# Ledger of designs, part 1: VHH binders against Gluconolactonase (gnl)

No score or structure here was measured in a lab: all are predicted.

Target 1, 316 residues: Gluconolactonase (gnl), of Zymomonas mobilis subsp. mobilis (q01578)
Amino acid sequence: NGSTIGKITKFSPRLDAILDVSTPIEVIASDIQWSEGPVWVKNGNFLLFSDPPANIMRKWTPDAGVSIFLKPSGHAEPIPAGQFREPGSNGMKVGPDGKIWVADSGTRAIMKVDPVTRQRSVVVDNYKGKRFNSPNDLFFSKSGAVYFTDPPYGLTNLDESDIKEMNYNGVFRLSPDGRLDLIEAGLSRPNGLALSPDETKLYVSNSDRASPNIWVYSLDSNGLPTSRTLLRNFRKEYFDQGLAGLPDGMNIDKQGNLFASAPGGIYIFAPDGECLGLISGNPGQPLSNCCFGEKGQTLFISASHNVVRVRTKTFG
Unless a header shows other numbers, all headers, positions and changes below count from the first letter of the chain; antibody chains are not in Kabat numbers.
F, E and O are the ipSAE of ESMFold2-Fast, ESMFold2 and OpenDDE, as the mean of both directions, binder to target and target to binder. V2 is 0.75 times the mean of E and O plus 0.25 times the DockQ between their complexes.
[cut] stands for letters that were removed.
Atom coordinates printed by the task and the answers are left out, and those that the model quotes come from them; centres of patches stay.

## First folded at step 5 (VHH; from n7 with W33Y S57T)

Design k1
Fold by ESMFold2, look of step 6:
Structure k1 (fold): chain B 316 residues (1-316), chain A 124 residues (1-124)
Amino acid sequence: as target 1 above (316 residues)
Amino acid sequence: QVQLQESGGGLVQPGSSLRLSCAASGFTFSSYYMHWVRQAPGKGPEWVSSISYSGSTTNYATSVKGRFSISRDNPSKTLYLQMNSLRPEDSAVYYCARESGYDSREGSYYFDYRGQGTQVTVSS
């Protein structure tokens, strides 16, 4: 506690409305096996984050530090030998019902958790009778639809897992009335996702060194994709500069600025696609995901063995 | 510059104990996960153990769990490996390594520095 990491790099003066480059990247948690999926729980003013390989959901507050919120966070113990790399929970969001909705890699489902009783229940665990691979991240529309990604990262041997039932790694939309749509089947490693505030765009990252991309899908009035455009590829950052990470988690502020993990850290993109700045960890330290909390002016970032925070001028 | 120097190896009989140490300099030692890695003649490197920043979390290869204990002293910038109940298959050069990254998506550790190693030979 009290230590800082990394640096913030400005690419455009437009960053000045979002955050100050001199703002410290403050370490708030250490000794995490792998931090992922932070979510701010406004009711109670605390952070939850996942530790997927440890099978633990962890809680942080300023006065108590880190504690265990849920163990197991994902797959029930004992874990079947050799089947799971990451048996725990991953991405998380507070749903319209006030519960924590969880991309639960180990349970291979979208789950929800009551933040008071900590009781878990299944929202959805299959598409047309086939189990999901290992859901990784999710994002709500204002109407209560949830978009989520289903890469194989929770499964031993990934695409070659002997328990994988789908021959693709999908992006799905679950409508509030329970309709489940497969909206993209062609990405090798769909990972983080976010909606623009007007919900005309869905951002999806692809965590594959061969295609380290962030995609933008145009959405129709039913929230379904009509076209796709490349926001950015990160081959130069990954291969030429040797920067840690792959396109991973993301979040969005109220002005539509995208905060997206990729090789080098968390990149900040304006709604028009201009890259405004970069929040970097230490050399070799990936920053995997982020969320806004503390009245929307704190960006919490999962940073491998750490969780860090950055104060922002913008509101998430 | 980053420097890691291992010591404490030697020639011992089966069942003996040894305590390895690794002196670190040139970096903020308490900000890194540290590891022990070993390499036997004619074999590739084998990960042995890791320890978190504060020392609160430790992990071990199955082949050494229960016999080896990793620890660190951050004020003195020193990493340790207590090796008990040594066996001939533990014979190797033991290296202290600094973790430069960990990515559970790839299932791999990255090491940017290691020392010159210290020889442990267990012979009957």
Scores: ipSAE 0.005, ipTM 0.346, lowest interface PAE 11.1, mean pLDDT 91
Fold by OpenDDE, look of step 6:
Structure k1 (fold): chain B 316 residues (1-316), chain A 124 residues (1-124)
Amino acid sequence: as target 1 above (316 residues)
Amino acid sequence: QVQLQESGGGLVQPGSSLRLSCAASGFTFSSYYMHWVRQAPGKGPEWVSSISYSGSTTNYATSVKGRFSISRDNPSKTLYLQMNSLRPEDSAVYYCARESGYDSREGSYYFDYRGQGTQVTVSS
């Protein structure tokens, strides 16, 4: 059961405090069409992860292995022909209410799923009367607000989709009182996002080959952006080096170290922006997303056809 | 060296069945997703089907779903494509291909190796 893939590359001595370079990248699940949106459910002690194109959400436990948790995970059956390239759920987080909050690409909404009954309910599905494109990822603030991205990846023909209602791909903030704010409309392919522990920074990836970037937004006391700076452009890795993937999902540990998917794997950035290391998987197979789980020192990574775990020194 | 060799093609009537095989060698067969792709004269290549490492997960193009079935035997390093209810539009050279990557943005597979192909012709 101890099959491993990939490797860890050290770029800075500072990585040693976060992750041992010799740590095995252990495969815990395989035979997945495309793995996304891993989330650890503390109550129950299990991992959930999405398969957006297959429209399946799977569950993993150390003892029982992999099982189907929700099918369909996104769009209800039957799926309209020619409308969706990814009808399933994508990014997921455990909300303050203990429910699984889901960026549901197929339903084109933020959804909640009860982890016990598996009953689903809609949180929000439109902005000013226009349906979302295909929500991709979400991240909670301490106040209970949730940030989420809404790229067109779930839709056939993406921006040229016949069912797309918005002429932009937005990043949104939903407040606990129900207020929905559009906080960014200028990114071509907003994808993953994460908040710094002090909630003064919002990280957002753009998964566009024309602008493969990770941005850092400064947030005011209301949690709204005031400015942004470029953390890193990955054009070199994508075009010059031909590494698999684009900026995608991300997560952050308690110290503010960013774990961000990009061409080549999961890059680890210190709070000051220094790139400390890289977790790589199989050649040609992108690492799309990650989350911390178990006792907080296990990084779960959706690695294309596999899900893997890496023991860390840091805590999520 | 990596080798893929297709067989089983031929001339058949509409509504008939055909089973293609692909013999793999030179690599760890069970460590790769395998695919069938086809190309008709004057047309670009078309993805047909894929199968996961163990064979537990299979996917199909809309045009062949319900009619074609992909399978694999890892001990013998053989890939199969069972084609039922064949139609004239299924006529093409069929290739088995080894997956080398996936572009989630484009939804496209990349292949580093494929066979020489086997001709399938469906005609009355």
Scores: ipSAE 0.474, ipTM 0.785, lowest interface PAE 1.1, mean pLDDT 95

## First folded at step 7 (VHH)

Design q1 (from m3 with S31N S50V S57T)
Fold by OpenDDE, fold request of step 9:
Structure q1 (fold): chain B 316 residues (1-316), chain A 125 residues (1-125)
Amino acid sequence: as target 1 above (316 residues)
Amino acid sequence: QVQLQESGGGLVQPGSSLRLSCAASGFTFSNYWMHWVRQAPGKGPEWVSVISYSGSTTNYATSVKGRFSISRDNPSKTLYLQMNSLRPEDSAVYYCARESGYDRFESGSYYFDYRGQGTQVTVSS
C-alpha cells in the first residue's frame, strides 16, 4: 500500500546487475500471523502465501489486495489438542500440471490444490509406511520431479512429538513415476531448498541455531546427491550480531543467483558462492521466504507479519 | 512511557462469562500485535490469544478456541477478551501483552516487551 520497510545492502559491485540498492521494499500485505511460502500463479496473475500458525492461505492481487484463498489451509478443523504447533500450509509451487503443490505442514503431506476450484488432493503422505513430520518447502525440477523438506515444525514439541513416526527430518525427491527417495536424513532442521538452473546443484537450508547452515549438494544425472559442500554458516550473524531469523526459505533466478533467507534477511549469492548483498526488513522480524512473480522481475518476500515486493533487474 | 492496564476480572461460576479489558497508552497502539496470556498458580505462563494490527487476524490456544474472543478498538487503544463458557481450569491471572517478536523455530514462543499487572479470574462452583 505504498509503505516501505528495511533496506538493501551491497556487498559486491556484482549486485548492481541483479538489484538496485535504492529500490523500495514495498509492503503489499499485512495482518499476517506468520507469512510463508509465497508463490506467483501466472494463470490469473495473483500471489498466494501461507500463514501456518493461523491455518490460512491468502491471495493477493494488484487490484483487489488481500483475500482468503483457503481456510483451513492445512489440517482440517477441529485441530486435535496438543498435536500441532503450526496446522497450516507452508511452502508452495505451481507444478507442471498447473496445480498448486503444497508442502502442507498440518496435513503432514504434499498436497495439490486446484487454483480454480480450490479442491485439495493428496500427492504423498508417507515414506515406507511412516507419515511425514510436517513438510515445509518444495522445488520442481525440469523433469517434473519435486524435492521437499520434512522438518518437525508443524508438530507440538517438534522431535519429541507424540505423533512423530520418523526418527529423522528428511529431504526427499519424488519422481514423476511416483518413486520416492530419501536423499538426506542427517540434517536437524531442513527447511528451504532450490535447484540451480542447470540442475547440477541443490541448495538446502538448515534452520538450527546449533548448525545454521546453507548446504550445496552436487547432483548426478539422475538428480541424486553425490556430495555436499557448505555455502555458508550463519553462527556469527545469529549469536554474535543477534540478528533475527535462521536459514529458512529460498529461491533462485534464471542466472543461478540464490536468494536465501538467513539471520538478518534475504542474502543474495552468486553461482560461485560470493555473497553479493542483503535485503533486510524490520528489526526483529525475519524474512522467511521469497519467490519471483509478475513479469519475472518482482521478488515477493514473506516478512513476518507482512508480505513485501522488490523490483529486480534479474528475472526469476 | 508504555503502559498496559488490565481490568474486568473477578469470581464467577462455571458456565458464566467475563469480559476483560486492557487500556494501552504511551505508544501507537495500532502498530503492534497484541496478546493475552494467563498464568495459574503453580503453572507456567500460557498463551491464550493474539490479534493483528487492524484486528482482521485473530488466533487462539486450543484450550480456549470457540469460547474466547479477542478484539481491539484502536481509536480508544483498548484490547478486549470476551470469555464465555468459563471453566475452573480457566482460573488464572490474565495479562495483556505487547508483541516484540516471535521465534517460529525451536521455541515457537512470542516475545513481549511490555505487559500489564494482570487481572485475576477465578471460576469456582
Scores: ipSAE 0.920, ipTM 0.958, lowest interface PAE 0.5, mean pLDDT 96
Fold by ESMFold2, fold request of step 9:
Structure q1 (fold): chain B 316 residues (1-316), chain A 125 residues (1-125)
Amino acid sequence: as target 1 above (316 residues)
Amino acid sequence: QVQLQESGGGLVQPGSSLRLSCAASGFTFSNYWMHWVRQAPGKGPEWVSVISYSGSTTNYATSVKGRFSISRDNPSKTLYLQMNSLRPEDSAVYYCARESGYDRFESGSYYFDYRGQGTQVTVSS
């Protein structure tokens, strides 16, 4: 720790307003089985991140380094044999209530965690009487609605899981007053998602190597999708270039620049869709998700066995 | 050249303990996550356990959790597996393996670029 990885590649001069390419990609945590779902907790100034296969939610601060915040972070022990690949928590966000909202793959629910007492409670675990698959990531609107994705990555055998109750992998919207809507059922592997700052667009990753896409949904005034366009397909990066990863987690800065995991690292897209740059790990090291933290000018990135950080000029 | 050499196997009674060792050479041992994998006759390989670079993170297959303990000593370039409360179904050739990747999106399996020759563990029934 104290070391650096990877590199930053500039594709457009517009990247210069977002970060310096010479900025180090600093390792802040090591020895993580698979890092995912980082979230900055402002009240207390610490980073949380998930280790889904280890069933641990981990905490990082500069003073103490990495410690266990929750174990188990997801499914209660003992884990039923043969049913779960990733029994832990995954994506996380601080909700409007100040609690940590968790896409909990192993518990198969959206959960809340009180950041002081560390007590867990269920927000929602089913849609019309059928259990979710294994929620992966989530994102809040300004009104307090939460969008989340429900791919099968927590479940052994994925779509063929013996315990899967839905015949689709959904994207859902939970309104502030508790209404739950299925807003997209046609993606094979919905994963990361983010809203544009004006909330006219919802970005969704599809982590399927046959269709490794980032989609952009236009939203109406009720936050519901009306149409969809392709931001980017990553088949060439995955198959021809052999770059590590698939479209995964994402986040957005205050100017609407999208920071999206895909084969090769974290890609930075302007609101108009221009690809501005790429933050890469070491060769073969995928970067799975990211969040802004500290004063909004630090991008924390889950990087397989590591967590890393990059200083930005932009604000998240 | 990368080399991994397992030792410490043998014939034991049910309920016994056994400690496996793996001597590593030809690479920077402390830069790699290391695993134990086992294979019974006529069966495919089964992942058993993983340990991080420093040894601070470990994980286990559900079939051995609570009974087996993985550890490493980076100065001596040695990986260990302490196996307690052994059962007949633990009988297998045990291999230490060097992680080269992880297929999170499809198989959920680790990739290994090297493994040792294995050491036989037989728990009498």
Scores: ipSAE 0.631, ipTM 0.852, lowest interface PAE 1.8, mean pLDDT 95
Fold by OpenDDE, look of step 7:
Structure q1 (fold): chain B 316 residues (1-316), chain A 125 residues (1-125)
Amino acid sequence: as target 1 above (316 residues)
Amino acid sequence: QVQLQESGGGLVQPGSSLRLSCAASGFTFSNYWMHWVRQAPGKGPEWVSVISYSGSTTNYATSVKGRFSISRDNPSKTLYLQMNSLRPEDSAVYYCARESGYDRFESGSYYFDYRGQGTQVTVSS
């Protein structure tokens, strides 16, 4: 490819320590119906990313380019008519066990995939006997617990889906011992999430035009929320400026800088909440998610029909 | 100026096949995702199929999956829709549309900045 898109906008001098504004945003993959959930797999040195509507998980390497990793990535064929608008996998992370953990919107479960054999297995698919809506994103703690979001985006008619069993869109925490906790049931469209390096904060985005927010949850020693504060409301960017997207996926570097998708692109927030800069893509094409990869100083971004990479000064 | 012109429609019997074409001009065809949409009398528009820049990615509505096949020829700037095993419910005006965006959140809808005049497909015994 070698083509570039978008630009980096500096809001604070503090951005210079994290990212050079002159850094090209390089397109590494195209022809994706909707790119999501990029994850770098250290063991193998490759990138995976999801295409939820196409039900494909793709692999990228610098040498080989793009290839299909899993098809279907989510719901098995045949897909029932009228039930799923996004049958594929969504957010992904490498777990402590070395497997690819997948927020599988189509299967309506947290799945894991062996990176070598590509064998799939169910981690969890329900809470108290009710099936998940369509898991969207996940994030691991140091202890091996995994937080994940369960909005209705994979389902036809969303909250009014005929197959939806939960009357809420939850944020969950799965402990290593198998305990599953519902930690938030009040968000209308929970989407992306990330843990601070010290694991005292959980960031969660809400991709609702009526409440386009990123929240910061304070966590106790057990990793459970005690309170939340608003990091940013993106109503201005969405309504006043007409920028494409809503709060979506996010990631965090080793210093605790948050890289969060929102209307207009990937916003960079310092740990103290100051917005330092913005990575934007093509007009009208939202940036949905991001992850660090390669040697830790490459930010991969799912950019609608494309996947791009940006060299950073900071480490993921 | 951007132009899209559909052709290939007609009256056919159930079980038959048709191949629609869409001739594009006035823009760099290979820089856009292209779609087929259809509209039957008394019904709203229905998304049918999408194809990526290079054609390497395609997708279909559940109602046509396995029967329809979208393709494109970028050098000739032509979009195609092969329709097999046609059914009466496939009867509609079929439009070629250029994608301008997508809302993956509440609406789940594609945005089109340009569409052709359409070609009529009628499936009847």
Scores: ipSAE 0.904, ipTM 0.948, lowest interface PAE 0.5, mean pLDDT 96
Fold by ESMFold2, fold request of step 9:
Order: sequence, then C-alpha cells, then structure tokens
Structure q1 (fold): chain B 316 residues (1-316), chain A 125 residues (1-125)
Amino acid sequence: as target 1 above (316 residues)
Amino acid sequence: QVQLQESGGGLVQPGSSLRLSCAASGFTFSNYWMHWVRQAPGKGPEWVSVISYSGSTTNYATSVKGRFSISRDNPSKTLYLQMNSLRPEDSAVYYCARESGYDRFESGSYYFDYRGQGTQVTVSS
C-alpha cells in the first residue's frame, strides 16, 4: 500500500454507486513540477501526463514508475525569453487514429504524437490565419470531432501577451473532415471540457476567479451549441473558503457523471446536475485534471507535484 | 522554528564561479520543493531555479539556464546553487525559499512561506 493524500466527502448517497468514500487517494507519482492532462493509453497499458512548466510529457506504469516520454513536450528549446509561462504540453487524449492528441500550450497548436515512434506533428495551429493562444484541453466526440479550449495560460501576460493574435479565448470544434468552428468566444478563461455520453451536452470550465463557473452547453445534432446554463459557480469556495484551485480539467464516466476540477478538488456531478461528492487533496493542494484508465475503474488525478489514483465502482 | 540560512556569496569578477549553500532546519527538508530567488537593487524578485523533493526534477529561468545548476543533499538538509560564468547582471541578493504554492491562473508566480536572509553576490562590471 503506497502513500495517500486527502479525503473523499460524500454529499449524497448517490455517490455510493460511483465510489467508496473510504477508498484511498493513492500517490503513484511525485517529483512532478506541475502535473496536468493525464491520459490512459490502453494499447500498452500506461498513463501519460503533462508537466507544462517543465516542458515534459511523462509516462507512468506500475512496474517502472515515472519516466520521461517527451522532452520537450511542447515548445522547442530554447524557450524565447519572456514569452511563455508554460511552454509544455497540457491536455491529452487518445484520438481515433490511435495517436495522442495534445493541447500543446507552448507550440500553440493541437498536436499529435505517435505513441510508438514519439514523433510529433501539427493537427491545427490557427483559425482564419490567426495563431491560437495556448490550447489547454480537448475532448473527442464519438464521430471523431475534437472540442478544445484556447485560453492564454501558456503566454506571459495572458490576454496582454505581445504574441497573442486573437481578441478572445475560444472554444473550438474540429470536425473529422477538417472544418474548424469557433463555437464560443465569450468565456474569459475556457479550460477543461467534456461531452455527455449521449453528446447532447458539452461541459466547459471557466478558470477565471471573477467568474469561476462550469457551464453546460446544449448541443444540436451537428454537435454545435444552441444554449447554455450554469452548472455551478465556485466564488464561495474560492474567495470565502480559500480552497485551492479554479475550475480546470474534467472527465466523464459511462453513466454521464461529471468529474470536474474546481476549488477544493474534483467534484462529482450526476447527469441531472446534483453534486454527489468531492475528492480533495491535502490542504492547499489543487487537483487540476483527471482521466479514467486501466479497465475503466481507476480515476487518475493530477495533483500539483503528484499524480494520484482512486479506484471507482463506475466505469469511465 | 523554520530556518533557512544562505551562504557562499561574495564579490567576484565576470566569468567566475560561486557555489551558494542554504542550510535548512526546523522542518522535514526532504518533503519540500525548494527554490532560489534573487533580487537586484531597485528591482522586483526574480525566480531563478527549482528542485524537486528527491532532486530528480530541476528547472531554471531562461536567464541562467546552462550556467547555473541547482542541487540538494537531503541527509545534510542543504540546498545548493552552482553558478558558473557569472555576469554583472547576476549581481543580486540570493535567497533560498520553501515553496507553498503556485499561482498558475493569474501571476504565474510561486509562493513561498519561508525564505532565508539572503547572501549577496556581486559581479564587478
């Protein structure tokens, strides 16, 4: 039994179908400058995760522990002085082509990485001739479309960056045939996102402390938003309770339960929006993102200098 | 209770090397990520380098990368900064600092709950 952190808080008896509140939050990796964007690679049975400020993509297996998978994971070295806060890769997913698709903050692109050869290539790096800011996270539909977010977190001075070309921080949809749509331009800090299993809903985090929200977009049959509603505002958790983090990464299980980072940890929401529970790190330790892996009953969580895991009853 | 004491500074000529030390006490040194921060007269603090719990992960500000090397010795509770090819621009008070947080969403700055008194490094121009 390895070392553990944090605790799990139950807000509803409905949590009992998702996980046991006594389940340990097990540390599986340490010595990470800042963990982000975990993805489970089923073909080969390993975890990849990003270390954006270190510019490293790291690999974990139970037998070998942590190793370097890519260095640099994002922007080529040397990093231009004063231009980047986080030059590395961030959010990652296995794409329909079996490659690792990467929200690459430092390269300012959606990239893909061959998991065998580790070769990198650009999927898309601009919208209508303007470079992306610093893509942060992404999520695939069943049809192979990818939704991704483009906040300025990789860029020094954020919205005021000297190299920022867009006057907004977008949420985009890239269709399988290569059509790129800007689907939301009005969020100040779009970050994590996920689709409901029936793909009628797109969840998007806004990481801005002035508007620390998780939004739910209703989608039409073409995967485009028609309306939005507020799932949760976290101002009280951030300002009044001083809880670590802001709305950040997220993922979803097969039943449509949302696992979303926000001040205090990973919150678990049922499809109807009821908050069922909270997975917390140690005091002051933010949990930034998560993914399901192994046989779908392990939730891997990026937890600042650590990566942790929680066993679940639900399947991701 | 927590104490950090820097040493090893001095007046040197350009191109020289110095090794700074930081003696830690009053806490479990190996449980913390440690940093070097410097401050030149009339300027704000500048982050220099970070090292992980075990020493396996290190990172550097662009201004010092390739010239400075951070290390630690957990049994002796000591943090080090090897500074090679020193330049007049490296003149500053150097502090070792214990990490308490990282403002990833706003300033992009580390927070420190403790730092030492500093050691002066002066590289003659």
Scores: ipSAE 0.601, ipTM 0.839, lowest interface PAE 2.0, mean pLDDT 94

Design q1 (from m3 with S31N S50V S57T)
Fold by ESMFold2, fold request of step 9:
Structure q1 (fold): chain B 316 residues (1-316), chain A 125 residues (1-125)
Amino acid sequence: as target 1 above (316 residues)
Amino acid sequence: QVQLQESGGGLVQPGSSLRLSCAASGFTFSNYWMHWVRQAPGKGPEWVSVISYSGSTTNYATSVKGRFSISRDNPSKTLYLQMNSLRPEDSAVYYCARESGYDRFESGSYYFDYRGQGTQVTVSS
């Protein structure tokens, strides 16, 4: 057993079905430049996570600790001077094909990686002939469709990047047959996303301090949005309380509870929108993204220079 | 009191090497990520390099990658910057700095709560 950080705050007795508030937040990895996009690879029992500014994808197992899985994880070196803030990979998920699908900020594409050979290939890199900005996160439907976000965080000067080809920061849906839909163009900083288990809802984070929101989109039977509602605004937490972070990555358990990064840590929301609890890092330490792993009762969390884990009662 | 003291600067010819040192005191050096930052006359600060608290992760600005090497010796509480193949555009005051945060969402810049007095590096033309 190693070091622990932070604390867990209970806002509702409904949290008791999800996790024990006294469970430790255990540090499992250190010396990470910026941890992001964790994914559990069940076939082989290991965690992958991204280090986007370092351009490294890292692997963790309990026996061997941390090692390099891919370097570069994103943009091929040498990196063009002045074009990229974060040339590496970011969000990751295991796809229906058993490969690691990657929101690859530096390559400006959705990529996939064979977990055995580590071979990389492009899934999609443009919409209607224009290159993506710097894809950040992704989430699969049960049918194998993938939703992903395309904010400018990988690009120097963000929206004003010399190489940005789109005049928006999109949320996209790629169907299994290859049809690509732009499903939301109006968010300033789309970031993390997740589907409810019944796939009637798509959650999307907006990482803009002027509009630090988590949105809930109602989806039709084709997986396309029909309306949206505000789950939560975090201006008070960011500006008034000075809590670290902005709405960022997220994941969902089998009961539909949302685990969402925002100022202060990972917030846990019930399907009805009630906020049940908060997993916090140390003061000033943002928690950026999370995934369930092992047998579904471990929540792995990217925590700036660290990766941490929390044991859960719920299953992811 | 936290103190950072840089040394090893000087006047050199293009293509030369220099090794900068930074002596740290007043804090547990091995618990912090450390950086080198430089500032040329009439310009704002420019981030140069970072090293993790154990030394296992390093990164560099594109302008110096392949030429500069950051290292640390935790027992002696010392940070280093080996600068090879120096160019006139490397002329600046170099500071070692202790990381306190990172603005990933806006500027893409590191925050530093402490830095040293700096050491002048001048590469003649």
Scores: ipSAE 0.533, ipTM 0.813, lowest interface PAE 2.3, mean pLDDT 94
Fold by OpenDDE, fold request of step 9:
Structure q1 (fold): chain B 316 residues (1-316), chain A 125 residues (1-125)
Amino acid sequence: as target 1 above (316 residues)
Amino acid sequence: QVQLQESGGGLVQPGSSLRLSCAASGFTFSNYWMHWVRQAPGKGPEWVSVISYSGSTTNYATSVKGRFSISRDNPSKTLYLQMNSLRPEDSAVYYCARESGYDRFESGSYYFDYRGQGTQVTVSS
């Protein structure tokens, strides 16, 4: 499109080291029902992003623009009536194997997609014999372990879904050897997550209006949580200011600055927890997720009906 | 003043087709996602279909997929709903609605700031 939206608001002078407040927020894609889970694919030099309600995964390149990568992206057609609210894929990352790992809400599994052949395969779809609710986001550790969230958002009636098998909405860790650990079962709506560069911290958002929080988990040497602290509660932004969105997807740069979706846009947090700034989009249209791409200094953001990019000084 | 006016409804037999129209005025039509919503007697509103700014993206409720087709003509500011293979359960008042937002979390519902007066569709033998 070439058009721009939104604005960047500075809360701290420290933001200047991360990005320029005058940097345009450029729209690169439109006509998405709900944009999610952007991921940059280095080997192909293209961006993928999900449209969960439309059950489409789209591809973007500077030269060719937007095209369909997978349709359906999640649950196969025909979709059973009354079971799935969002049948499509959601969060995505490039795994150590070069495949696109997908939190597939509709398939209710962590999936892999070959970026060239577009063939799909199941990584894991259950914990102790119970099917996942609707995996939402995932994040790799350096060892190749993958953390992922499993809220009920893909299911009709959410926690009251007739096909829900788990009585919790979990956060999981899948080890390279195939061991699957439930690392959190107490969050009502776990959503986005990210690891600090030193992998001592796991950030997890909770997309519940009653508890709109971003949590920071301390991790031991095995990558398992030992405690958690509250990074920020967003009740004020949600209720008092009426800003669109809830804590949602997130990513992190090489220095440990957290880019986290919450009411109003993408908030930027320093490793010490100070909120440095806010990237906002169109009023009433939340920013759901983000990823770094290109040479590492481009932040792609899923911005409701659009996908945008922002040039940064920091590297992803 | 924003206005939406539906037309094209009527009484038809099962298996028949209807084409609904919605005439929009008072706003830049192409800057909005548009929806069809229906409400049957004694039932709550049911989302039917959505179409993007340019029309390149469309989606449908499971109950109407494969039978209904949403489209738009931005120059004439008109929204359409082609309804094929109509069933008695499709009987309702059909509304054209302008999207003002949506909740992608608990409710999964769209918000509408404007809708028309509706057009009655009755499917009966």
Scores: ipSAE 0.921, ipTM 0.958, lowest interface PAE 0.4, mean pLDDT 96

